VH-VL binders against Cell division protein ZapC (zapC). Designs and how they scored, part 6

Target 1, 184 residues: Cell division protein ZapC (zapC), of Idiomarina loihiensis (q5qx64)
Amino acid sequence: MESESHWLWLFNTESGKLSVKLSDTDVFDTPYKPSQLVNIHFNEQMMDIEDATTFQIVSETLEAYPADKMPCAPQNAALNATAWCRFGRPQMPQSWHFQKSDISEWPLERRLCELNSGFDQGLFLILDTDDEFATCLLLSEGMQLSAIKSLRQYHVIKVTLNRLLPATVDLALSAQSNWGQQLA

## First folded at step 1 (VH-VL)

Design n5 (framework fv_nivolumab)
Fold by ESMFold2-Fast, scan of step 1:
Structure n5 (fold): chain C 184 residues (1-184), chain A 121 residues (1-121), chain B 107 residues (1-107)
Amino acid sequence: as target 1 above (184 residues)
Amino acid sequence: QVQLVESGGGVVQPGRSLRLDCKASGFTFSSYGMHWVRQAPGKGLEWVAVISYDGSNKYYADSVKGRFTISRDNSKNTLFLQMNSLRAEDTAVYYCAKGLRYFDWLAFDYWGQGTLVTVSS
Amino acid sequence: EIVLTQSPATLSLSPGERATLSCRASQSVSNYLAWYQQKPGQAPRLLIYDASNRATGIPARFSGSGSGTDFTLTISSLEPEDFAVYYCQQRSSWPITFGQGTKVEIK
């Protein structure tokens, strides 16, 4: 991906479909339903500095991990994260039972977390946090929440901070680093 | 606790240069966009410049474009503002301000105490 | 640039009274509007972001409302520490701009 300065938000007011025009021949479709988005009244709008920054941070964060450890393409996740941060409706906290974390304070530099529904454990990108909640975007191909409900890849949910679990990929990389130090 | 401490202010003649520093502590500096905002004596707030978390993106107010340069050193948790070709109308208290979130940095949740820059002959 | 106009310039009230402060934008800023409080000799403090979200640690008596071009900051019952200058700020368009401020002073 190249020039965020020339990228356009595209919105189809009839279908409610939000897309990103990357070039004259390349359009990226977001999976977000109209009911999940704020009211949009334009057909085209340039990406601004906040949009470009969100894309850069997410893509670089995900690219720092080994490709075989990521369940998604970094640029796709980054485009969807940027779309949500710009146009997503504020989410209410989920009522589903997630495993409680033993972590009393979540380090803001950790942008990946996992949530355990008891049925599945999914990898998420943290889009935003406050003193009570985290807004999390699903990076896994899917996640079962209950016997009858599942999240699709790139769906966004809001959860209390005490439900955030360390990402297993971060723990694996930390173990490898510590092992290397012992070897030296 | 979050702290931002500005330094480098002082009295300077028109046309000269001055560099402001802002030392950050109490948060992961490298994860946040940072801003400079100024306030002339008895006047309101004026946004000056912003820099992204890694220093790759920068934006400036029209009044300072081509004269001021924002930069950062994440290894030292320090934000800088290089002010060249200073004018009397640049006289102000300069505040260092932290972006609200690492994906939402265009509101400012913490501010330094400010450093006064006086441009006079 | 987007111009933010605050009214009134000065609001003279007593402790316990309700304060209502207005901010109007020259063009739509959607909900990308923040409110700040500044006391003499102090740096500004964030009160509200994205029109209606209270910042961490801000008392419930502060509330924000509005969208598009018309925004309101309400202080439901003024405390002595609330007498200050209040600024609105937009982040919808470059450059970032602030209103000229509303001074809330003791009557």
Scores: ipSAE 0.000, ipTM 0.476, lowest interface PAE 11.9, mean pLDDT 84

Design n6 (framework fv_nivolumab)
Fold by ESMFold2-Fast, scan of step 1:
Structure n6 (fold): chain C 184 residues (1-184), chain A 119 residues (1-119), chain B 107 residues (1-107)
Amino acid sequence: as target 1 above (184 residues)
Amino acid sequence: QVQLVESGGGVVQPGRSLRLDCKASGFTFSDYGMHWVRQAPGKGLEWVAVIWYDGSNKYYADSVKGRFTISRDNSKNTLFLQMNSLRAEDTAVYYCAREGYYDSYFDYWGQGTLVTVSS
Amino acid sequence: EIVLTQSPATLSLSPGERATLSCRASQSVSSYLAWYQQKPGQAPRLLIYDASNRATGIPARFSGSGSGTDFTLTISSLEPEDFAVYYCQQRYNWPLTFGQGTKVEIK
């Protein structure tokens, strides 16, 4: 079914990964393996109210952006974000060299950011923030972090707030809103 | 069950070549970076080389640069280490090791294969 | 390359005692340090990753702490199966490097 009240968490026996059963004929596979998740044991478990809320917020957030400017389908990103928020293992910050930003306070309503590794600049969804860190999910199809390390799409990392860069799509929207000022 | 099984070790003369294989099973091999780590008899661990999950990037310890080549065949779930111009100091047990998904830590190791370089 | 120095070289303790193992880095490795256990004739086993996180299946008596250049592995109450060599490993920079090891012997 298309209702979150009927969606079930399970582990796909074919892929070995955490999945969501959306209907009798439709199963969505997350990229998340048991080793990336908190220790959970269930055959099937329903999405709860918090899961449904996370899915709706992320879906609506991403759907507000032009589809041709997003590297992923909103529903796919929302399902993966919900899976990580529910079951993901806590992340430790990595010492990857991300470009520092001049932004020390991140607006909570701004859910997208970019990180620049010097090798690549990736688009991320912010899943959570505290006073020091942001937990970020990669929306881009991939991101090179160094000469020897890359992130796959939907990978989750934790970074300090002073590494968050404004998303290019948000800057483009701001430029459109201030077109007259840009021309001055 | 995650398993890594090394093969190809043996006794070789200095200056010659040897290839080590590591057969992986019990996980999706193409999702993981793979490493070779060696241990000389009675000594500690020494990192040798890494190859990314898709084979796109490779790095080597200075002691083996230009002599060793790491490669993988994801269709066969196999990791390789081609060792050329072998030296006495290359004598060691060679371990195949899997990199954890988020980090360069080794969550699974093979049992090792002994390479002895002697005249 | 980053040099990791482990101390002491050997710890001789009785079952039930606390073991404290040190690993010091020649430069900051942030929290990107792991600990491994190796028994004679066996491959190493991951105990702790990212300074303080226990790997799957590792008993609660093993704990890691520290950041920057100074790290500690603690075994709160030694058991006979804890006889082994313990190695620290940094993943902050390439090449990856290991400490020289600390041998824990029960006696």
Scores: ipSAE 0.006, ipTM 0.485, lowest interface PAE 9.3, mean pLDDT 84

Design n8 (framework fv_nivolumab)
Fold by ESMFold2-Fast, scan of step 1:
Structure n8 (fold): chain C 184 residues (1-184), chain A 124 residues (1-124), chain B 107 residues (1-107)
Amino acid sequence: as target 1 above (184 residues)
Amino acid sequence: QVQLVESGGGVVQPGRSLRLDCKASGFTFSSYGMHWVRQAPGKGLEWVAVIWYDGSNKYYADSVKGRFTISRDNSKNTLFLQMNSLRAEDTAVYYCARVRTYYSGSTYYYFDYWGQGTLVTVSS
Amino acid sequence: EIVLTQSPATLSLSPGERATLSCRASQSVSSYLAWYQQKPGQAPRLLIYDASNRATGIPARFSGSGSGTDFTLTISSLEPEDFAVYYCQQYGSSPLTFGQGTKVEIK
């Protein structure tokens, strides 16, 4: 059995992008180029316990949702999320692309959110949050931000908390929580 | 190197049973979900069944549900497909295929390695 | 189930020409789309996964593009060994489904 602790970070020699070697015959390519990353001075680097923990938490979080309601495979999103959490370069906020929400506080148990650019509304995984900002990974296929700018799947952005919208899938499943009622 | 070798195909009468085997080598079999995919002569590919890495979950195409049973023996690196109540429309080359996945992850994915296939002919 | 429609059914070209193959999904599959090559008497071989990523060992002349419902496989300059049947496959939702195939044949 291959475990996460035996997985290796490396850079794909053809694409130049960060990849995860899962086994001798299985390599997963992230969309992340060296220019988007920090601490990249290695040929191969073993996935550590923190990486394995991030992968497991994200995988379990996304697998809890009905597959037909999710725009991504849980494994793919979890590998990309783990890659960004380990190596991603800090982002500057880009809140101006998105409509403000009336939510003043984001519940820690809600790992999914949506953002509305006026052109599209995309589904995101929240990778990190503090008192002011959330770092969000796009799970949707893509998202138009303006007439001339779009995000690709698994792109990471940072926004102020007052841009976060409840995920539609969470609203559908929250008949027994205050989350749906808070937004009604 | 990764290898998948199917066996057990042959000619069988309608209503009878047949068991297919798929022997895996070159990778940690117990870490991967496995699929059966079939192809009728001169036709396209059709997904048949999947089994999780530990054998705990199994899913079937509607066309074979209740008649086919997928199973695996991780100690022998072998995948099985038990085919009961065979029909003429089950005539196909049956491929064993590995799904690119992780220990606890989704089994609905693309197939990175395929076996050579084994022909099952159901005829009267 | 999601239906994948490939066009054209048959593409007749000469070596050195560009081949463009289409795959259209009845519903969005995001980027969860793979392409396979199958030669007579052989198992399918993975070419492209996640719409645009080349599988290990696949020549640079093969490229994939598209998202949502419209996908394209391009072979920039056909080699003799490229004359085969090509299938698209979606894994955006269960059950897994394949297109009916496009046969790329020599003129």
Scores: ipSAE 0.000, ipTM 0.440, lowest interface PAE 16.8, mean pLDDT 84

Design p1 (framework fv_nepuvibart)
Fold by ESMFold2-Fast, scan of step 1:
Structure p1 (fold): chain C 184 residues (1-184), chain A 123 residues (1-123), chain B 107 residues (1-107)
Amino acid sequence: as target 1 above (184 residues)
Amino acid sequence: QVQLVESGGGLVKPGGSLRLSCAASGFTFSDYYMSWIRQAPGKGLEWVSYISSSGSTIYYADSVKGRFTISRDNAKSSLYLQMNSLRAEDTAVYYCARERYYWSGYSDAFDIWGQGTLVTVSS
Amino acid sequence: DIQMTQSPSSLSASVGDRVTITCQASQDISKYLNWYQQKPGKAPKLLIYDASNLETGVPSRFSGSGSGTDFTFTISGLQPEDIATYYCQQYYNLPRTFGGGTKVEIK
């Protein structure tokens, strides 16, 4: 699936549903509630070049991983990531749910991370970082945070950088790449 | 009273460095993409670089890639352009501009511009 | 890169005249085009966005039209304060690119 600058954002003001019209017969629904989104004043708007760029970068990043190692379809994750980057409201940090990492600095080129709640360990796409926090989108089908709280796939959270763990898929690909080089 | 004010321009020799600043006021700076756009004396407008509202997405024109670095400090409502290895062809008025986009139901456009700051690179 | 070719490079007209400026994109950019006004010694000002939408606070004598590769900017009833250079700009793709500008003078 190619990124298209002519895709349309659709917003249903009665249901509060944000969607992407990909074609006359194909509409992708985002899972984001109106309370998670900034004020949207349109029923439809064309995706802009930044939207197309975000989609392309995320798609290419995730498509570089073997399909059987990813818990999501790259295109679905990329559409949801683009929707969040465009319309997502700033999140309050929820770092207390997650174990601390011993990593002193997170490499900016590493876009995947894991977070461990003690109940579950989930795979996330890093949407943005600053000196203190990372904004992370859940790629796993779900993640339990406590006995009474769980994240749904594609939920976005904000955590301090000292909660980020290396993604297992990155470690596996490093080992596979080194092995492949020796065998080739 | 939405305003952008640039500073940091001046005269430098080829190979020198300058850091430009842009101070924003009257709006929520952290909600907007920001760009640097330059204009050589007597010439037209040339887009230089942009940075997303959070800082996660950055792009540079090929003419400045590897020499210029765009950054922002949302807590201070400030945008920066670090310019290294300056060349005579970098001589221009540099404008800080806010890029409005679909996020609030508006189209992409540079709707607010600073007054500009002159950078002169001469031997 | 998308190249924006603007014509004419300059024109002289009388107060009250209808002034037309054209902008041509090297590829289809749909409606993703803006028009700016730059008065001598000043920063540019947004006049028209999305090819044909008038920015708030901009006089109705300014208008834009077109789609695809061919765009037109019009001043209906030129005023003395309209002396400026006008630029088109595409935002269909990166890098953002501007037309070469059209200098409008009064004779």
Scores: ipSAE 0.000, ipTM 0.448, lowest interface PAE 16.6, mean pLDDT 85

Design p2 (framework fv_nepuvibart)
Fold by ESMFold2-Fast, scan of step 1:
Structure p2 (fold): chain C 184 residues (1-184), chain A 123 residues (1-123), chain B 107 residues (1-107)
Amino acid sequence: as target 1 above (184 residues)
Amino acid sequence: QVQLVESGGGLVKPGGSLRLSCAASGFTFSRYYMSWIRQAPGKGLEWVSYISSSGSTIYYADSVKGRFTISRDNAKSSLYLQMNSLRAEDTAVYYCARDKSYRWLPYYGMDVWGQGTLVTVSS
Amino acid sequence: DIQMTQSPSSLSASVGDRVTITCQASQDISNYLNWYQQKPGKAPKLLIYDASNLETGVPSRFSGSGSGTDFTFTISGLQPEDIATYYCQQYDSLPYTFGGGTKVEIK
């Protein structure tokens, strides 16, 4: 049942990307090339306990949302999130692309957020936060940042905490719960 | 066999309209980003537009924005480019192309191209 | 827009020669660069993606290198069937832009 216990990190010879060998016949390619990752030199490396924990938390978080309201498959997003958490190179902040929010303190239990570039508003998974910044993975199929710059799905960016907006799906679920109570 | 076939090109007067079609076969069209690229006679390649697999994300080159509309019909495995207010400088061979994709990998480049369809804008 | 400058615009070489084409971006594009081959009267064909990765089915004599703003494309043993125009293309930001092309001919 615990497929994660036997999963292996490797580089796909054809794509050049970091990949996860799920079985002898199934390899999942992440979008992350060596230049985006910390210096790593291995042919194959087993997923450790921290990797398995990250995958489980992200999978469970995303699977709690209605599938038709998610722009990505939960397990694919979880594999990419786990790959970035393990091997991703530290990002320079790109906060200037995004409108400021009125949120002064972000609840740690909220792992989804949105960012508004003025061109698009994209859905992100929060991978990590510190006192000043959040590291965010794009779940949306794409996001326009400016007239000349766009993010592809699963791209990771770093922004100041005052750029984070509540995810629309979280707001919709809260509204649905309140309506249910009024009808009862 | 993976294939893209364009149609709808022809001669049109300045200010006129044309609708280009691209028929896809041999792959699951609904899973790929699709692009239009053009090439004026004797000139280089110019990217025109792309559309995401679901149709939710669309981008245009400034030279065509407001005049061209990209769309797709996944049930028919077809891509379209509606071209309005055509100008002499829109004269080109228009290529339909598939953005390279492996599972959930991002844009890599256009790995499958159609044969092209010639659009001539002339009085 | 990001400007892609290719050099040379054209070259003539002998069969078996090493041919090198250069592409320069007006700003840092990391490794978000592709190389295409276009034979006369035909659609372009992807040869190299992400600056250095060979597309499947492409002969090993073709290679790419570089990052940031400076990129090179090399044919390590020119063959008659390699007569074509070659284009670089960046996909770091929109709009995607192509280099002006390099026409490769046999002497």
Scores: ipSAE 0.000, ipTM 0.462, lowest interface PAE 15.8, mean pLDDT 84

Design p3 (framework fv_nepuvibart)
Fold by ESMFold2-Fast, scan of step 1:
Structure p3 (fold): chain C 184 residues (1-184), chain A 122 residues (1-122), chain B 107 residues (1-107)
Amino acid sequence: as target 1 above (184 residues)
Amino acid sequence: QVQLVESGGGLVKPGGSLRLSCAASGFTFSDYYMSWIRQAPGKGLEWVSYISSSGSYTYYADSVKGRFTISRDNAKSSLYLQMNSLRAEDTAVYYCARHGYTYWRSGAFDIWGQGTLVTVSS
Amino acid sequence: DIQMTQSPSSLSASVGDRVTITCQASQDIRNYLNWYQQKPGKAPKLLIYDASNLKTGVPSRFSGSGSGTDFTFTISGLQPEDIATYYCQQYHNLPYTFGGGTKVEIK
């Protein structure tokens, strides 16, 4: 029996933030407060199979990347991503903070991107895309957007597709794959 | 009675291979993430690798990536570490450890085996 | 990698003393820190998880505190059986990393 099928969504009694209860004595806190979330009319709710699937896919995706190039623990990022996918309130686009790219479409298999604010360049996990927008979760420990605004790790934003930059770690993996293919 | 028992350690020359085994008993092995942790003689603890409860997810320390492979057989309640291209720096007591307290997310190692010694020397 | 700096590397104390060991993380790890005891020739044993929670069956003289980057492990009233090396370990980021250990001796 998979441990994920026994986890519970709840709210931390001190912080008020959404958490995942793994047992009576172990709780993982997300950074997300009720005001950032929807469909949260419960005291405790079990993770369903869709939650478990999201968690597993995100964990597997992040664990494939070199550890020294990843600014977060895969499981922690995966729990926060799962929380946002299940309960996150829809975001309004904030594309004006970020440099434009030449990209007009994004491959579904590329789940990481970078965004450049001019002050900082951050690594993001893409939670969802359509033909116009991407919803992105910050994996970097923080990101400065302007002189007076910064994103905290795991903050979620929405941007137009023409703001997405290829992640440096994806470029490194592509180079390795091409070299391996030449050896065949 | 919760227990982990390692085996497969021994003396091997640089460039050689060894396969370590860890037999679990007294708990539902398939519910837990498992790790290998090593300790060089007279030195501290170094985490090596983990494997998820289902076996679908693995992670390795940079020092062993590409050389070591972690695997498990839930039907046999057994954990394995295949070690290839061994170096003198891999000489250590290797422990298998269970991720408790609460399931796989916990980075706490609540149950440890007795360890098995791997010596890499010419 | 998150580096865990543990102090002191060794100490000698008398039975009944209060012993304090510190652990410093190179970046914020919240409360994602565990403490282990390793007696000579034996496997490590988990004493404290998530910075301050005592594992069931561990004597109450052991305690932990701290969050962020600075953590403390305390033995209140050192006993002869507490002679061991103690390790902190973070699990905020992969790879999991251990402190260098603190060897606790009597007198």
Scores: ipSAE 0.007, ipTM 0.459, lowest interface PAE 12.4, mean pLDDT 85

Design p4 (framework fv_nepuvibart)
Fold by ESMFold2-Fast, scan of step 1:
Structure p4 (fold): chain C 184 residues (1-184), chain A 120 residues (1-120), chain B 107 residues (1-107)
Amino acid sequence: as target 1 above (184 residues)
Amino acid sequence: QVQLVESGGGLVKPGGSLRLSCAASGFTFSNYYMSWIRQAPGKGLEWVSYISGSGRTIYYADSVKGRFTISRDNAKSSLYLQMNSLRAEDTAVYYCARDWGYDYYGMDVWGQGTLVTVSS
Amino acid sequence: DIQMTQSPSSLSASVGDRVTITCQASQDISNYLNWYQQKPGKAPKLLIYDASNLETGVPSRFSGSGSGTDFTFTISGLQPEDIATYYCQQYKNLPYTFGGGTKVEIK
């Protein structure tokens, strides 16, 4: 799906609900809590060129992933990723004990990764990176992080770059690590 | 399409036992905590028990501790509640629910329920 | 255990009315509160989570507000299909606890 020029961001100032109006009869609700979003003061606003670019990049990334292994509806993930990139508050890293990666340098063009909490291994979309951290959106239907914490689909977390594991289907990136240790 | 279907309810005498099942489909079952909730006829909702995705963390309401056992089979996408030493006050519709964990998001999707009647 | 006090226990309103239900927690639960709708003979359905967030597919006439100990659930423009019992539920601590429910009927 390509982003349409008539798509609108909708914000309910009373409920704090952020949505995308796709047509007069079709409204997509994002799952993000008001506390996770920057202050929004409009009732409606058109998607701009940067929004369209984000949607396109994410859509292309998800389209390349095998359909039979995709844990989410790609267009829903792309809309949620676009919403987060525009309106999401910066995330602070938390003390989750994810498995360390053998990948010494994460390629900027690789936007899919996995994280292993010891309780579960989830598929994530990388929304942004800096020198130390990656901002990751959960594509899997859910992910247990600890005995008392679970992550909802499309939730965004910030993790250190040395925790990013190659997606299971990304054999080229996996080949750059120590295969013997990675496949143990 | 996320679905939860309970089964195993029925009529049982006080002191008897019953095993409830909950069949999950449409989501990755092992990624979620699961809860049992009950509702006596014409009354409100009461939480019964909770189990983590791995099965390692389990909690019970005080009213059922020592009598009920929650378990899961992730390979079969199934949740269970073994109920022993049943009492008249255990009479209720029993629901299973998908759970994100306490102090996080709680429960979101519920099954249609199965009726358990305990009477002499 | 955290006690959840819900009011009123029942109400009758007309189609198009604004309906308000309240829920009070015996201790601070932050925003860890769900609102459910239960139609006769059916399972509860989640409408609102984290006190104020509308669940996917739920009509925009439903809303929630509040934090800490005092919470409000509102139906703006009551519809015939909204006849149901509504429950609040806290998930700050185990055991989870529910309000007593509010039965909503049309006059």
Scores: ipSAE 0.012, ipTM 0.531, lowest interface PAE 9.0, mean pLDDT 86

Design p5 (framework fv_nepuvibart)
Fold by ESMFold2-Fast, scan of step 1:
Structure p5 (fold): chain C 184 residues (1-184), chain A 125 residues (1-125), chain B 107 residues (1-107)
Amino acid sequence: as target 1 above (184 residues)
Amino acid sequence: QVQLVESGGGLVKPGGSLRLSCAASGFTFSDYYMSWIRQAPGKGLEWVSYISSSGSTIYYADSVKGRFTISRDNAKSSLYLQMNSLRAEDTAVYYCARGTRVYYDSSGYYTFDYWGQGTLVTVSS
Amino acid sequence: DIQMTQSPSSLSASVGDRVTITCQASQDIRKYLNWYQQKPGKAPKLLIYDASNLETGVPSRFSGSGSGTDFTFTISGLQPEDIATYYCQQYDNYPLTFGGGTKVEIK
């Protein structure tokens, strides 16, 4: 990974979207438009220590999973997660799109979840939780919520905790561990 | 500025195949859902197929399921409809139509705001 | 499938008249309905979206109303260039379905 000390936040003049300048020749475009972000005004803004910390935590979390089980590159997801954590506009819950889960309490160590809209089931990274809600970033290529609504990869939504389903990748890893114990 | 141009229509015999293309310009093609909609001579509009912006979600009308395949090439800003086992009742003008951006933070409306000029497919012996 | 029934199938009116077309859905579609205009030999054009919202660039004489199962499309002060077939279309669920169309002619 290259050093975060020289990374800059900016808005792409052609797309209008929030971007990260990683080097003189490398600019990462997020999918986030100004309308999705807090009301901020800047030409360029340096990534701070909190931003760098968020990026590292998310990168490490996703890199712990087998690459063939993840629908996105960990670093790309981490950059988008960092962008949303710093600038994302607070979301109103949209829990009614999703199936209720049978889980009473969500384990803090599980940062991945799935949500089922009835039209699709998507894999999400949990960015933040409070007593009632989770803020979730879509890792899957896309997700249909209804006949008229879809989420693009890296879109962020807020749902009540009782909508979170165990991620299939976490269940698969659990099954492999149990199988390994039987062989030993 | 927004343009959709269909091509590939023509006369084909029953049981034959034809591939329609739609060339998009003037917008970011990869941000939009796309559909094929047809209209038989003197008849109304009939939705045929839908493809999501990434290509991951695809739907077909029952009348064409198993015979038609919708696909897209976002790098080429192009939409396709592969039509196999064509029947006389498939005779129609086929329109390429741009679906709206239906994201949570957008308008959320599902519309066909731009249509191509249409390409005629005639299935006749 | 959600069936969309338009009435009337055709009508003839004079320039300046108020024209009303109705569309009925076989089930509740909330406000998930669009209206299109198709002039002879041309592709359809979006006029109204989400039951009542006027598309940009569309003359204010066109309007839509309704929710649930019953919808109305109105042309206030019919003009010669309004000769066309008009279609409603629901987007509540797949398959997407259109009404049968209403042909508007000037007498």
Scores: ipSAE 0.000, ipTM 0.466, lowest interface PAE 13.7, mean pLDDT 84

